# Designs tried in a protein design chat: VHH binders against Flagellar brake protein YcgR (ycgR). Part 127

Target 1, 263 residues: Flagellar brake protein YcgR (ycgR), of Thauera aminoaromatica (c4kar8)
Amino acid sequence: MAELSTPSPASPAPLDGGRGDELEKFTLRGARQILQLLQDLITHRGLITAHTGGGHSFMTAVLKVDEERGRVVLDPSPDPQANRRALAAPRLTCVTQLDGIRIQFPLVGLGEGQDKGRPALFAPLPAEMLRLQRREFYRLQVPLAHELSCLLKAEDLARKPVEVSARVIDIGAGGVAVVVPTGAAEFVIGGTLPACRLALPDGEPIELDLEVRNLNRQTQRNGTEQLRVGLRFAALPRAADTRIQRYIFKTERALNAKARGGL
Below, E stands for the ipSAE of ESMFold2; O stands for the ipSAE of OpenDDE; V2 stands for 0.75 times the mean of E and O plus 0.25 times the DockQ between their complexes.

## First folded at step 17 (VHH)

Design LB3 (from AX8 with Y100F; framework vhh_7pa5_2; at its last look DockQ between E and O 0.52; V2 from the best seeds 0.69)
Fold by ESMFold2-Fast, scan of step 17:
Structure LB3 (fold): chain B 263 residues (1-263), chain A 121 residues (1-121)
Amino acid sequence: as target 1 above (263 residues)
Amino acid sequence: QVQLVESGGGMVQPGGSLRLSCAASGFPFSSYAMSWVRRAPGKGPEWVSTISDSGGSESYADSVKGRFTISRDNAKNTLYLQMNSLKPEDTALYYCAREFYEDFGPWFDHWGQGTQVTVSS
């Protein structure tokens, strides 16, 4: 998770993966609200994941909110390389939870120093913070038994067309995450994969366009590498959206019933 | 109602071993990647290790590679961390955390209260 290597270049990301205008009602911009939320994260000892781009991240926490100077003070990573990446990044995407609510905020203009003799990272207070209830950010973790797959239309290293059947590991209203063997195809963040086919249990595969949003390289127990690819639905037709939401709803209900002993 | 309960912490001498457990309930455990995160006194949190939903993939922080092993038992809804060759620097409260993925990468939507590990000579 933290500092898992990826070939993708470091890139600034929108606050909510391209859903900014739809999420305006969940965005806090009032200075007092932002200060209070950051203070709540201190009080509840929130575990924050800070994404620096390029598939790199580190764990941090809010040490202090300096209202007078308009800045937030954060724990640095014990890894000096992670701190160097953070300081060089145009933006950090910080994400955590408080009482099951997803809290996300950007930090720009990161610096380093000390706070009360402790190494610290400093940044201006974020101009906005996102607060989402579980239902707004939820992604269904796809059961292995469903053997859900997506046929990706991509390119190999030589820019030749290739089709890759990828296992779908999670799915939400805005996209899917898939796993492919390393080297099966080349992916570029922001690149588009046209006319891919998502196979759901009910009916014919759904044809849809996907945009690459995230890349994360993983090593399996047997030493083979796999690539986790985050994909956004581009211009999803209403019929396809309905079928995907129906699958998510039915599977979530079945998983909840099974967890309660319903099977 | 998601619940994660860590156990197995304690005091141990440098070079010793401990096995941490995390009992998960209220969600389909076998569908989620799980992680261990630690927080040492006076320090910020540090990611330690992650295991995929099937247990087929693992990753570790450089500080624990070769010494710690993450594993899971999906039939028992339990996550484990086997800690060998413990060092004073491993002294921390250890959290079990459930992983979610977003366009920018993974994050944690739930974690437990933690179990204390103290390594002292």
Scores: ipSAE 0.740, ipTM 0.910, lowest interface PAE 1.1, mean pLDDT 84
Fold by OpenDDE, look of step 18:
Structure LB3 (fold): chain B 263 residues (1-263), chain A 121 residues (1-121)
Amino acid sequence: as target 1 above (263 residues)
Amino acid sequence: QVQLVESGGGMVQPGGSLRLSCAASGFPFSSYAMSWVRRAPGKGPEWVSTISDSGGSESYADSVKGRFTISRDNAKNTLYLQMNSLKPEDTALYYCAREFYEDFGPWFDHWGQGTQVTVSS
């Protein structure tokens, strides 16, 4: 009678898959600290974006912390479909800010119920909360004048390889957001786009692998649809990372100077 | 310091119109996507609309499509929301929010104090 070793519950995927070690110093795991931070979110009426996966998200807020039951109470979405997605999701990724500091935390085991006669979502208290104070996780909005682009190697509906030149709209140490014409390629969340080329102003394009993380359709004023694609750097060489960071820093400085009337 | 100040809210009858404004300061406004979010009494917050940094692309919640129009004047560092055909269910505190986009998706890193919109007969 071979004792079927119950597979150990898969450790929750790290909040940020590639930089887990670097994020540890910004991760709160103390119960009191977590409770306090959640309470602060309540006090400040923090707007929270909860990501359910598959490119979907909804807005919520922390309504209550139930310490006795070890759970957090959240506002449901006014959209019933969003709530259904939330309840079906194995994990929510919640993102907000407090006093200009990014706060990120996972919720698992989401359920629905009533709080004081009103519909509410319930989840166990998060095991960890990430407080990011550093610019390292900053996403720079790319000025249009820079014409920053990324050549995406993707597939069309027929699975034929296609190259799509995409405008980069924001960039950070972890990835880029780009816009592409609708129908230019088929993107799958979680899929990898190999050997893409990120064009920076300071030299030759950077070859890198990108992972599709989210998709968002947008409509232009002229009625044309665009697809916003969130891409993670799947493998970024150190030299490339340095170049990206330099670009971000230089651009931010220039933007700030301009904002102050210096340019 | 990043500041967002909403204005233009008020009371209006069903079928009426309002135009909200958001004055932005403390950051390069033209470099960021901007959004409107609302929170109705007794309900959770709801995303309403987003406009790209250049104003070249817009998105709307289904609940407001065809009735609301988001726009921006980058020269004036101002975001707008034109609201037409207002309904009682549009009653909410409306927030202007600066949008960020990361690998997991969009989120808001700053928002104002909000402006109250009340639609009632």
Scores: ipSAE 0.867, ipTM 0.954, lowest interface PAE 0.5, mean pLDDT 87
Fold by ESMFold2, look of step 18:
Structure LB3 (fold): chain B 263 residues (1-263), chain A 121 residues (1-121)
Amino acid sequence: as target 1 above (263 residues)
Amino acid sequence: QVQLVESGGGMVQPGGSLRLSCAASGFPFSSYAMSWVRRAPGKGPEWVSTISDSGGSESYADSVKGRFTISRDNAKNTLYLQMNSLKPEDTALYYCAREFYEDFGPWFDHWGQGTQVTVSS
């Protein structure tokens, strides 16, 4: 006897997982502020990435705000599969920029329809929107010359321990992103990787507990597939945090000086 | 400041080819993955292709795979898109976009004004 799942009531997801209280001063909750910010995105033709979960996303834009009906109207994707995933998703994480400021907001209850005879996606206005200047949550793109790496203590398909040396491609106060060959280990979103080691250019490796936040598969030019793994610091000792912040500051200063003057 | 300037667009017949360029300045270009995004008339934006910071990894939308080739020259701070076997459906404004990765995945924190590609008989 087969039973069909019924949709569960959606709980609002944090705007940026694990940092909700730190982000409160950047969070807009006033209806007027939200309407104005959405209108600014329309005016500037903002390119929005909408994440549907499971490593999937699609491009969209805000077409209009229907204040009378309390809805935001979005462009559908030209890709029908992306539209189907969006409509099936319990929520979208929408992210874009406006004048160098990161704009992020959740949408729930997405539906399809038409606007002035054109296909469109509709959702209730978000209850909150994040406006985040880069400095507060900057993620440094790690120069290849630094050869920054992280030793991941993961598991293979047989649930046996395996160590994977992964190149770090970006680093911020809250985590890193790394690249590994596809199949090097089994990663599960939400899974914990204890006692990993982050190798900074100066000093001994830092021991860290990491949580897997996202997985993105990529195909290299030679056909080889690799996996981009987003990792959050689960707990970060003060000394480790200080070393990471120092690395980010020093490297950012060097990169900005090179970009300005070619030093 | 960060600047991305696209060029190389124009009008071509179906089956023709174009090569788009994107000149980057004001940031360490070789440290960023870069993408092409397009907007066709009356339609929403569509991701086209992405290339990693080193150029060692490329990805393409199904609609352009086998016809378009993304590349970069990190010494010249330039991103390219070679477009072959062009179809009328490729008519769009093409943007050069800088990728940034967060815990939830990639997004674009900067893009240019775009260059127009028009494919018609």
Scores: ipSAE 0.658, ipTM 0.890, lowest interface PAE 1.3, mean pLDDT 84
ESMFold2 (binder alone), look of step 18: mean pLDDT 83; pTM 0.822
ESMFold2, look of step 19: ipSAE 0.643; ipTM 0.887
ESMFold2 (binder alone), look of step 19: mean pLDDT 82; pTM 0.822
OpenDDE, look of step 19: ipSAE 0.845; ipTM 0.951

Design LB5 (from AX8 with A33W Y100F; framework vhh_7pa5_2; at its last read DockQ between E and O 0.79; V2 from the best seeds 0.83)
Fold by OpenDDE, last read:
Structure LB5 (fold): chain B 263 residues (1-263), chain A 121 residues (1-121)
Amino acid sequence: as target 1 above (263 residues)
Amino acid sequence: QVQLVESGGGMVQPGGSLRLSCAASGFPFSSYWMSWVRRAPGKGPEWVSTISDSGGSESYADSVKGRFTISRDNAKNTLYLQMNSLKPEDTALYYCAREFYEDFGPWFDHWGQGTQVTVSS
C-alpha cells in the first residue's frame, strides 16, 4: 500500500511574489506601524479584497483593531459561502489602498464571532503589512490599442499540449493577467505553464515560465464566457524585468500625458 | 489625481429601477476595468459587478444577476449601473471602483464617496 504522499500544501505564495529582497523596504513589521496603518484603514473606510485562494475572494473592511487582544476585527461577507471559505483558508491575502498606495497583508488564524452584537471575523494582527510606495511596483492595465499578448503553453482537458494566444490585460513586475476563451485550455491553480512567450512592443517576445495563481470567469454580453487568469512570473530574468518595467513606465507616462491634454 | 464620483442614487419602492452613474477623471478611463461595490448598513461590503475596459466582458454577483446591468461610455468617461427590480436588500451605499487583476485576483485601487440607494416601501 504505497502511502500516497499527500502533496505538501503549496506554501502560501509569498506576499512579495518572489521579490522578497526588493519588497523588504516596503514591508512594515513594527507593531506600532501595523496598528497605525490598520487604524488608518478604519478611518478611511478602506475597501479590502480578501483572497482565500482557489480563485475566490470577498470584500471586507477593518472594523476595529483590538490592541489589547492583539487582533483585528473584519466585516464578514454578506455571502455565507465566502465566510466559510475564509474560515477554511489557511491564509487570507488582503489587498486595499490608502491614499493611492497599495496595501497588502496576510491574515492567518481567522475566526468568527460577534463584535458589539454583530457578526464579525477575527484574526490576529498581521505580522507584516506591505505598503508599496514606489512606481516600480505599479500594475499597469494594458491599453487596448497595445494588443499585448502572451502565448500560453498549456494543456487541454485531455492533457494534450495546446498553445493559447491570450490578451494581456494587466502587467506588473510580479506577473500578468490575461483573458482567454473558456475551453481554450485547462488551467489549474498552482500549475506551471512552461516556456510561455510574452510579447512586448520593444522587441522579441520574452520567454518565461508562468504560474497560474487565480482564475475568474467573465461573461460577455453575447453569452460567451471568458477567463481572466492571474499569472505569476515563476522566474523572471533581470533583463526581462527591466524590459517589462520600461514598458510599464513608458506606457504610464504616455497615458498620463494624454489624459492631461498633452497629446 | 484619480477621481470617481458616483451619482444617481435615491429612494425607490421595491420593484423600482435606478440608474447609477460614475464620472471618472484623472486617468485614462478606457484602459481600466471598473467595478461596482456596495455596502449595506451594518454589513460588510460586497462586490456587485465588473466590466472590462472595452465593455465586452461583464460579471455579476449572484445576488444581482439578471436585475442589474453594468455598462460604460468610454467617450464620456462614465460607468453605469442599471438596477431593475430593486429589493430592500439592495439598500446600500454604492461605490464605483477601479479594478486591477493580479496573480492573487481582483482588487480596487480607487473608489468614490459612493451614492446612496434606498429601497423601501
Scores: ipSAE 0.916, ipTM 0.971, lowest interface PAE 0.5, mean pLDDT 91
Fold by ESMFold2-Fast, scan of step 17:
Structure LB5 (fold): chain B 263 residues (1-263), chain A 121 residues (1-121)
Amino acid sequence: as target 1 above (263 residues)
Amino acid sequence: QVQLVESGGGMVQPGGSLRLSCAASGFPFSSYWMSWVRRAPGKGPEWVSTISDSGGSESYADSVKGRFTISRDNAKNTLYLQMNSLKPEDTALYYCAREFYEDFGPWFDHWGQGTQVTVSS
């Protein structure tokens, strides 16, 4: 079924999720600013999630910045498989926070070695870093009470068309995260799901094309499995974008008002 | 202001048990997936466990499966980690973390100061 030349939907997500021009104003490119931010992550012992592509990630932290050699030193994973995936990846997407601000940066050319006798990962200093406030990344954790769903048009294990109603757990300008029962459909990272239907509480379902970006398996309390799927909007009409943003801001505003009132 | 405050750590012998708690405030706790992450002396951070917003689904690192149980009480805005059959290699500072899931996967935007767990005989 697959040819040797069939391209992997390789590469971790782009630094900006494919929104480079929109996020340029939030991108740090100055060497001193980058060095200062990395040093701040060391000082505050920032927990970093490094995405290696293919649905894989591991936890890391910056151990030190080697300005003389122009590189950053990172904690390796306790899992040797995670380290092998990281070393084989063309790019890592690192994401963390500092004082509530989202920080995201790529690492390219990862190597392994030792630092003071301990295993370590090494990479050239990133040429850029994203620094985003909460509102700028537009992510809403969907309240359970909203029962937000997306009807996915996918294939089963026999490659027959199937429709799966998935619960939306996370929504932003670039996509959604959904939960589906394991075995309900087969998902391929990089694959496109055409004409899916996103049901918002405030109107008719929105028809969307979605790209599968990430897969994560979870066990339910009854022992069955479920799949968490990260989906990117392949092409979003202006009207759909406006409705999604309106839902996000309206819901976040209501949640913030409730939280302040409960204080 | 988002706050996560861990408690319940301490010193125990191998084979012992501890229950960690995390008190959450300043955000709609019931809308967020939550995780436990640990950092041992001389080692990098390690993800331990995740629980869904409803509490209906869970996942665990292979090193803790069958020994640890994650749970939550959305009415009390509290996350728990029940740790049984503790081993010396479970010695670490344990962090409560708030999770986002984007198109590239899960990541954490807030975590607490941690609670120390020491397993020694």
Scores: ipSAE 0.767, ipTM 0.899, lowest interface PAE 1.3, mean pLDDT 86
Fold by ESMFold2, fold request of step 23:
Structure LB5 (fold): chain B 263 residues (1-263), chain A 121 residues (1-121)
Amino acid sequence: as target 1 above (263 residues)
Amino acid sequence: QVQLVESGGGMVQPGGSLRLSCAASGFPFSSYWMSWVRRAPGKGPEWVSTISDSGGSESYADSVKGRFTISRDNAKNTLYLQMNSLKPEDTALYYCAREFYEDFGPWFDHWGQGTQVTVSS
């Protein structure tokens, strides 16, 4: 994953991306359950993405659980800047999978040190771990053929209003991610884009407010830069939610039917 | 059932080249952004490169820029990593990983068993 360079300090992302009440029943809080799940991640050599806030992240893994000291031991990043951001962050959001099930947990109070003579990161055991067994909470990866788009009402470098038509690459109950050329508009994590228009195939575009949650830069084949923008829906009217859920459901059914029929 | 199977690893001298492949099955490959991640002996995992669902954009870790090229063939459900000017520091187990991009950022929900690349004299 490319590191984002937006310089604003931001609070760590929540465990569930803003749907905490609905996901509480998938949240483990028992010490024995947490220790066993962490041990399973060690045994399966789980690849963990640790999000440090401000759109930055790094790869890590759990090296061990130190039950006597009540802490987990993690691999540091080979990038010293990523380690410094991690140590400065008030909270890491760690995300991985086990047997195809999304595992997410916060780490607070990260410190650095050594484990058996090797550099390592340390944190108290997490107080909770999300084991998300319900696929409906995952974002749908939008098929290229659908050409789903969202009209963003943003500002350019000179703070003048611009409209940007962006391809939607994923969509879920809580938001979308889109791709735009770098420089088409200026996006700030935490900023709000009011009155955007999401174009679904089955009716009029949906007008909705979006909040910028993540920015990721990448290079196009022609050498120009583009930006992947993670967007959260503001309070979503029930009718709009129903249309989005219907699109997701129909698309998932079509993709599953093709996979079964084609296999 | 989602499967990712890496291949093409091996032993090579410094300065040499290798091409890794990842055969994908059990999911709509062309709808997913894909990445290579590596784990060197005694080190933690390191992100190497990501390619967009269409193959129209890509990104690289600084340590591999200019030497590695990620690519994909959506008709063959295959991801590739062309590795040139290999260094001993590139010695690692290389994983093909399927990416989700949530509002908090990217994460990987599946990866293969990896293919070993060893660069030594």
Scores: ipSAE 0.784, ipTM 0.924, lowest interface PAE 0.8, mean pLDDT 86
ESMFold2, look of step 18: ipSAE 0.771; ipTM 0.916
ESMFold2 (binder alone), look of step 18: mean pLDDT 84; pTM 0.837
OpenDDE, look of step 18: ipSAE 0.869; ipTM 0.962
ESMFold2, look of step 19: ipSAE 0.779; ipTM 0.911
ESMFold2 (binder alone), look of step 19: mean pLDDT 84; pTM 0.839
OpenDDE, look of step 19: ipSAE 0.859; ipTM 0.958
ESMFold2, fold request of step 20: ipSAE 0.772, 0.751, 0.766; ipTM 0.921, 0.918, 0.922
ESMFold2 (binder alone), fold request of step 20: mean pLDDT 84, 84, 84; pTM 0.843, 0.842, 0.842
OpenDDE, fold request of step 20: ipSAE 0.870, 0.911, 0.911; ipTM 0.969, 0.970, 0.970
ESMFold2, look of step 21: ipSAE 0.709; ipTM 0.903
ESMFold2 (binder alone), look of step 21: mean pLDDT 84; pTM 0.838
OpenDDE, look of step 21: ipSAE 0.874; ipTM 0.959
ESMFold2, look of step 22: ipSAE 0.743; ipTM 0.904
ESMFold2 (binder alone), look of step 22: mean pLDDT 84; pTM 0.837
OpenDDE, look of step 22: ipSAE 0.856; ipTM 0.960
ESMFold2, fold request of step 23: ipSAE 0.770, 0.778; ipTM 0.920, 0.924
ESMFold2 (binder alone), fold request of step 23: mean pLDDT 84, 84, 84; pTM 0.842, 0.841, 0.840
OpenDDE, fold request of step 23: ipSAE 0.869, 0.907, 0.871; ipTM 0.970, 0.970, 0.970
ESMFold2, last read: ipSAE 0.781, 0.758, 0.771; ipTM 0.925, 0.921, 0.924
ESMFold2 (binder alone), last read: mean pLDDT 84, 84, 84; pTM 0.843, 0.839, 0.844
OpenDDE, last read: ipSAE 0.883, 0.907; ipTM 0.971, 0.970

Design LB8 (from V56 with T58E Y100F; framework vhh_7pa5_2; at its last fold request DockQ between E and O 0.70; V2 from the best seeds 0.81)
Fold by OpenDDE, fold request of step 20:
Structure LB8 (fold): chain B 263 residues (1-263), chain A 121 residues (1-121)
Amino acid sequence: as target 1 above (263 residues)
Amino acid sequence: QVQLVESGGGMVQPGGSLRLSCAASGFTFSSYWMSWVRRAPGKGPEWVSTISDSGGSESYADSVKGRFTISRDNAKNTLYLQMNSLKPEDTALYYCAREFYEDFGPWFDHWGQGTQVTVSS
C-alpha cells in the first residue's frame, strides 16, 4: 500500500514574488488606507479575481466593510465548488484594478455566513494591500508578431526529460505565462523547471529557472486542448531583469503608438 | 485610455438567442486575451468565457458551455458573445474584460460598464 504522499500544499507564494523590498513602497498597511481602498472597490463595483491556489480562482466583489468587526464581506461564487475551495484555502490572493491600477491583497481566515439574509463570505480585513502604480511592475501581453518563446525543460508523464518550446503570451518582472500543447509535458504546480531559456528579440536567450504556479486549460476551435502555464522566475539576474524590462517598455510604447494611429 | 463598451443586451424569452458586442479602443485589441464576465442581481460575479488574442483558443464556464460562443474580430476591435438557448439564470449584467495571465492565474485589468441581459417569460 504505497502511501500516496499527499503533495505538500504549495506554500502560498509571497505576494511580492521575492521582490519584497521593491514592493514595500507600494504596499499599504495603514488601517485607514486599507479601509478606504476597500470602500473604493465597493463604490466602483470592482471585479475581483480571487485565487485559492492549485490553479483555481473565482470571481468576487467586496460587498461591505465591517469596521466594527474588522472584517470584509465578499460575494460568494455562484459555483458551490468554488466556494468550497475558497473556504478550504489557507489564503486567498485577490486581484483587481482601480482606475487602471492593479490592486492585490491577501485574505486569510475565510468563513461563510449570511449578510442581510444573503449568503456571503467573510474574512478579516487584509493586513496589507498592494497598489502597483509604477510601470516597472506592468504585465505585458506579448504581441503575436513577436513570437516570443520559452524553452521549457520539463518531464513527460513517464518522467522522462523533455524540452518544450512554448509561446510566451504574458511577461512581467515576476514571470511569464506560456501556452503549450496538452500532453507536451507534465506540469506540477509548485515544481521547478530548471535551466529554461527565454528568447527575447534583442539578443541571446536568457537562461533561468521557472516555478510552475498556475495551470489553465484552453480549447482550440479545432477541439485541440492547450495549456496556459503561469511561471514565476525563481531567480532573475539583474542583467536579465533589465533586458526584460526594456523589452516590456519598448513593446508597450509601440503598442500604444499603434493604438493612437501613429503606426 | 483603454475603453470597453458593451452592447447588444436586452430582454429575451427562455430558449431565445442574443448576441453581445464589445467595442474596444485605446489599446491594440489584437494583442490581448479577452473575456466575458457577468453579474446577476443579488449574486456574485462569475467568469463566462475567454478567448485568445488570435481567437485560436477559447474557454467557457460549465454553466454556459455548449450554449455560448465567444468570438472576436480584430480588424473591427470587437469582441462578441453569441448566447443561445438562454435561461432565466443567464439574466445578468455582462461585462467585457481584458484578461491577463500571471503566475497566480487570470485577472482582469479593464472592463466596461456592462450590458444588461434579461431572460424572462
Scores: ipSAE 0.921, ipTM 0.971, lowest interface PAE 0.5, mean pLDDT 92
Fold by ESMFold2-Fast, scan of step 17:
Structure LB8 (fold): chain B 263 residues (1-263), chain A 121 residues (1-121)
Amino acid sequence: as target 1 above (263 residues)
Amino acid sequence: QVQLVESGGGMVQPGGSLRLSCAASGFTFSSYWMSWVRRAPGKGPEWVSTISDSGGSESYADSVKGRFTISRDNAKNTLYLQMNSLKPEDTALYYCAREFYEDFGPWFDHWGQGTQVTVSS
């Protein structure tokens, strides 16, 4: 057997704080259930996005489940740097979907080698797999017409305060995702942005403390970069929570009605 | 019911061009970032290009930069990939994919059946 298992500490949870307890009921821990789900991903030829941390990810697929050796065989990225990041990462967070169900699982102890003469990545079988219907982990994709924005109170490279108006691209019970120009501010995963202001259509901006959860760099055609930032709501006041939930519910209903009306 | 239907693939000589289309239905297309992903026979998936919900931001894999152009028409719920200066290495099944961004980053929650592109002399 290849030396794939390394005793590395698990990375912090990939999802919003407080969600772990709610997600336990959707977590598969039975070895046979895990093997069957991985086999279903092979059969379905599921597109898997493997997150290596620091906003980095690559596309992969499960090529094979080696039950006797207790490992999965993954297709490596054509980008050698992505493979090097994956091998250096203490954990991969793999996300895919099967028949409209979100599937997420960690891989720890990634190694490289060959399978039948072809380059491959190997990892021990995951001890758990998360299986969620979208209804259970809803994020509203914000309509462009709503022009939803969040004024971020962040810091520049010299740790001086800076304000950045960011476009909100999605919103859920636990947080928002925004887009900002690269270089507009410095963001550190786990860092807190105090007293940010979320502008909803229905009144005064909501003042919120936000925690940076993820960063993803996007390079535009002209060579400039944009940054997508995932932000978690920290210590959300009840009145703010109510307004956010009302906006999500109202917008979801309008979008669902429009989609059904297209029949 | 999210549905993505690709079209426009075919056979072409090296140096030729093709334009792929993806017809989207069952969701508010203008609210989602969209991507093209390809899979060559016997290979895993390779991300090709992404376009923002407004069309104001685009990104490309290094292997296709300068040759491919991603675009969208939100009024028609259609995603496009203009492919120029095609190479044999571009031979693959091309998938239209809906990008979903969460706390840990982007992933694809829906993709179509694919359209075959074959580049050969």
Scores: ipSAE 0.537, ipTM 0.842, lowest interface PAE 2.2, mean pLDDT 83
Fold by ESMFold2, look of step 19:
Structure LB8 (fold): chain B 263 residues (1-263), chain A 121 residues (1-121)
Amino acid sequence: as target 1 above (263 residues)
Amino acid sequence: QVQLVESGGGMVQPGGSLRLSCAASGFTFSSYWMSWVRRAPGKGPEWVSTISDSGGSESYADSVKGRFTISRDNAKNTLYLQMNSLKPEDTALYYCAREFYEDFGPWFDHWGQGTQVTVSS
């Protein structure tokens, strides 16, 4: 035979903001490892958040693993609309924890049916599962006292430039989450906010290009509405990355020291 | 060692009220958004409510909006759920959950053992 043509499995896109090659050493691909991990989630009654895209998610749990048919069985949502979104989604991103370790896996080809007369969702077993212990994947929850902020250079509904000062609620290697008043600007998932400025406690603000990844609506105590906006770093310069990692490291150390002092 | 301990569940008549508490320890409680999640008999988990880190904002599932109120006391590291006008459909094991927010949206990295709420005539 003069030519070789073998099917290659499609590599899944990275689930954590474009750090896929750094994630490979935390990726489980062995069939027995995957089956055991799914069984552990069943045994511990793990609470799973399944993300369907477009900023939508629902809670679920692994009901069982059908090894003979190569399927995982999930609880459906009590919300029929969430189930319809899940069935229409090309992919679910499932996230949970086991023993303090983040567990993440994709499901594709979701279908509906019944299991022992109960409504259920079915999918082929995932081809991979992530077990993420590395602290570089840690999302620091920013202490309120830091009042960390990011100046967003966005647009209003008329596409006029507006600047919005947003409180940063968490920060990690791949992005930030912020809160803003509703109506302060037009935010759309997939939209890019160029030349935003992240104000770290030490030094000059960092200029960052940000991509809107998620929007989540909240009600403030005064009855007005607020958005939680998930933002991914686009094209982050190495110097900016270094400053962000240093902030996370120093803050984490300070938080751990306070926990010891409280004991 | 992160610890979340729910309490305040019990048996109550339809139309009654209960207040759930969640004692948090082993982490900086005031830095985290917190949620209540419930699991009814024979059904999967259902998100109930979320409160911001400062306690300044909240959200509710449609099924409980207007009847349940989430709150927190950051000085006491305690999360609360005031449950009014209870219905048999509210019967469930209620969990206190600690939230992380990623590019794809929120998820929970810790939860307690839960406290049972039973609403029965």
Scores: ipSAE 0.773, ipTM 0.918, lowest interface PAE 0.9, mean pLDDT 86
ESMFold2 (binder alone), look of step 19: mean pLDDT 84; pTM 0.845
OpenDDE, look of step 19: ipSAE 0.871; ipTM 0.959
ESMFold2, fold request of step 20: ipSAE 0.701, 0.767, 0.735; ipTM 0.894, 0.922, 0.920
ESMFold2 (binder alone), fold request of step 20: mean pLDDT 84, 85, 85; pTM 0.846, 0.849, 0.847
OpenDDE, fold request of step 20: ipSAE 0.885, 0.920; ipTM 0.969, 0.970

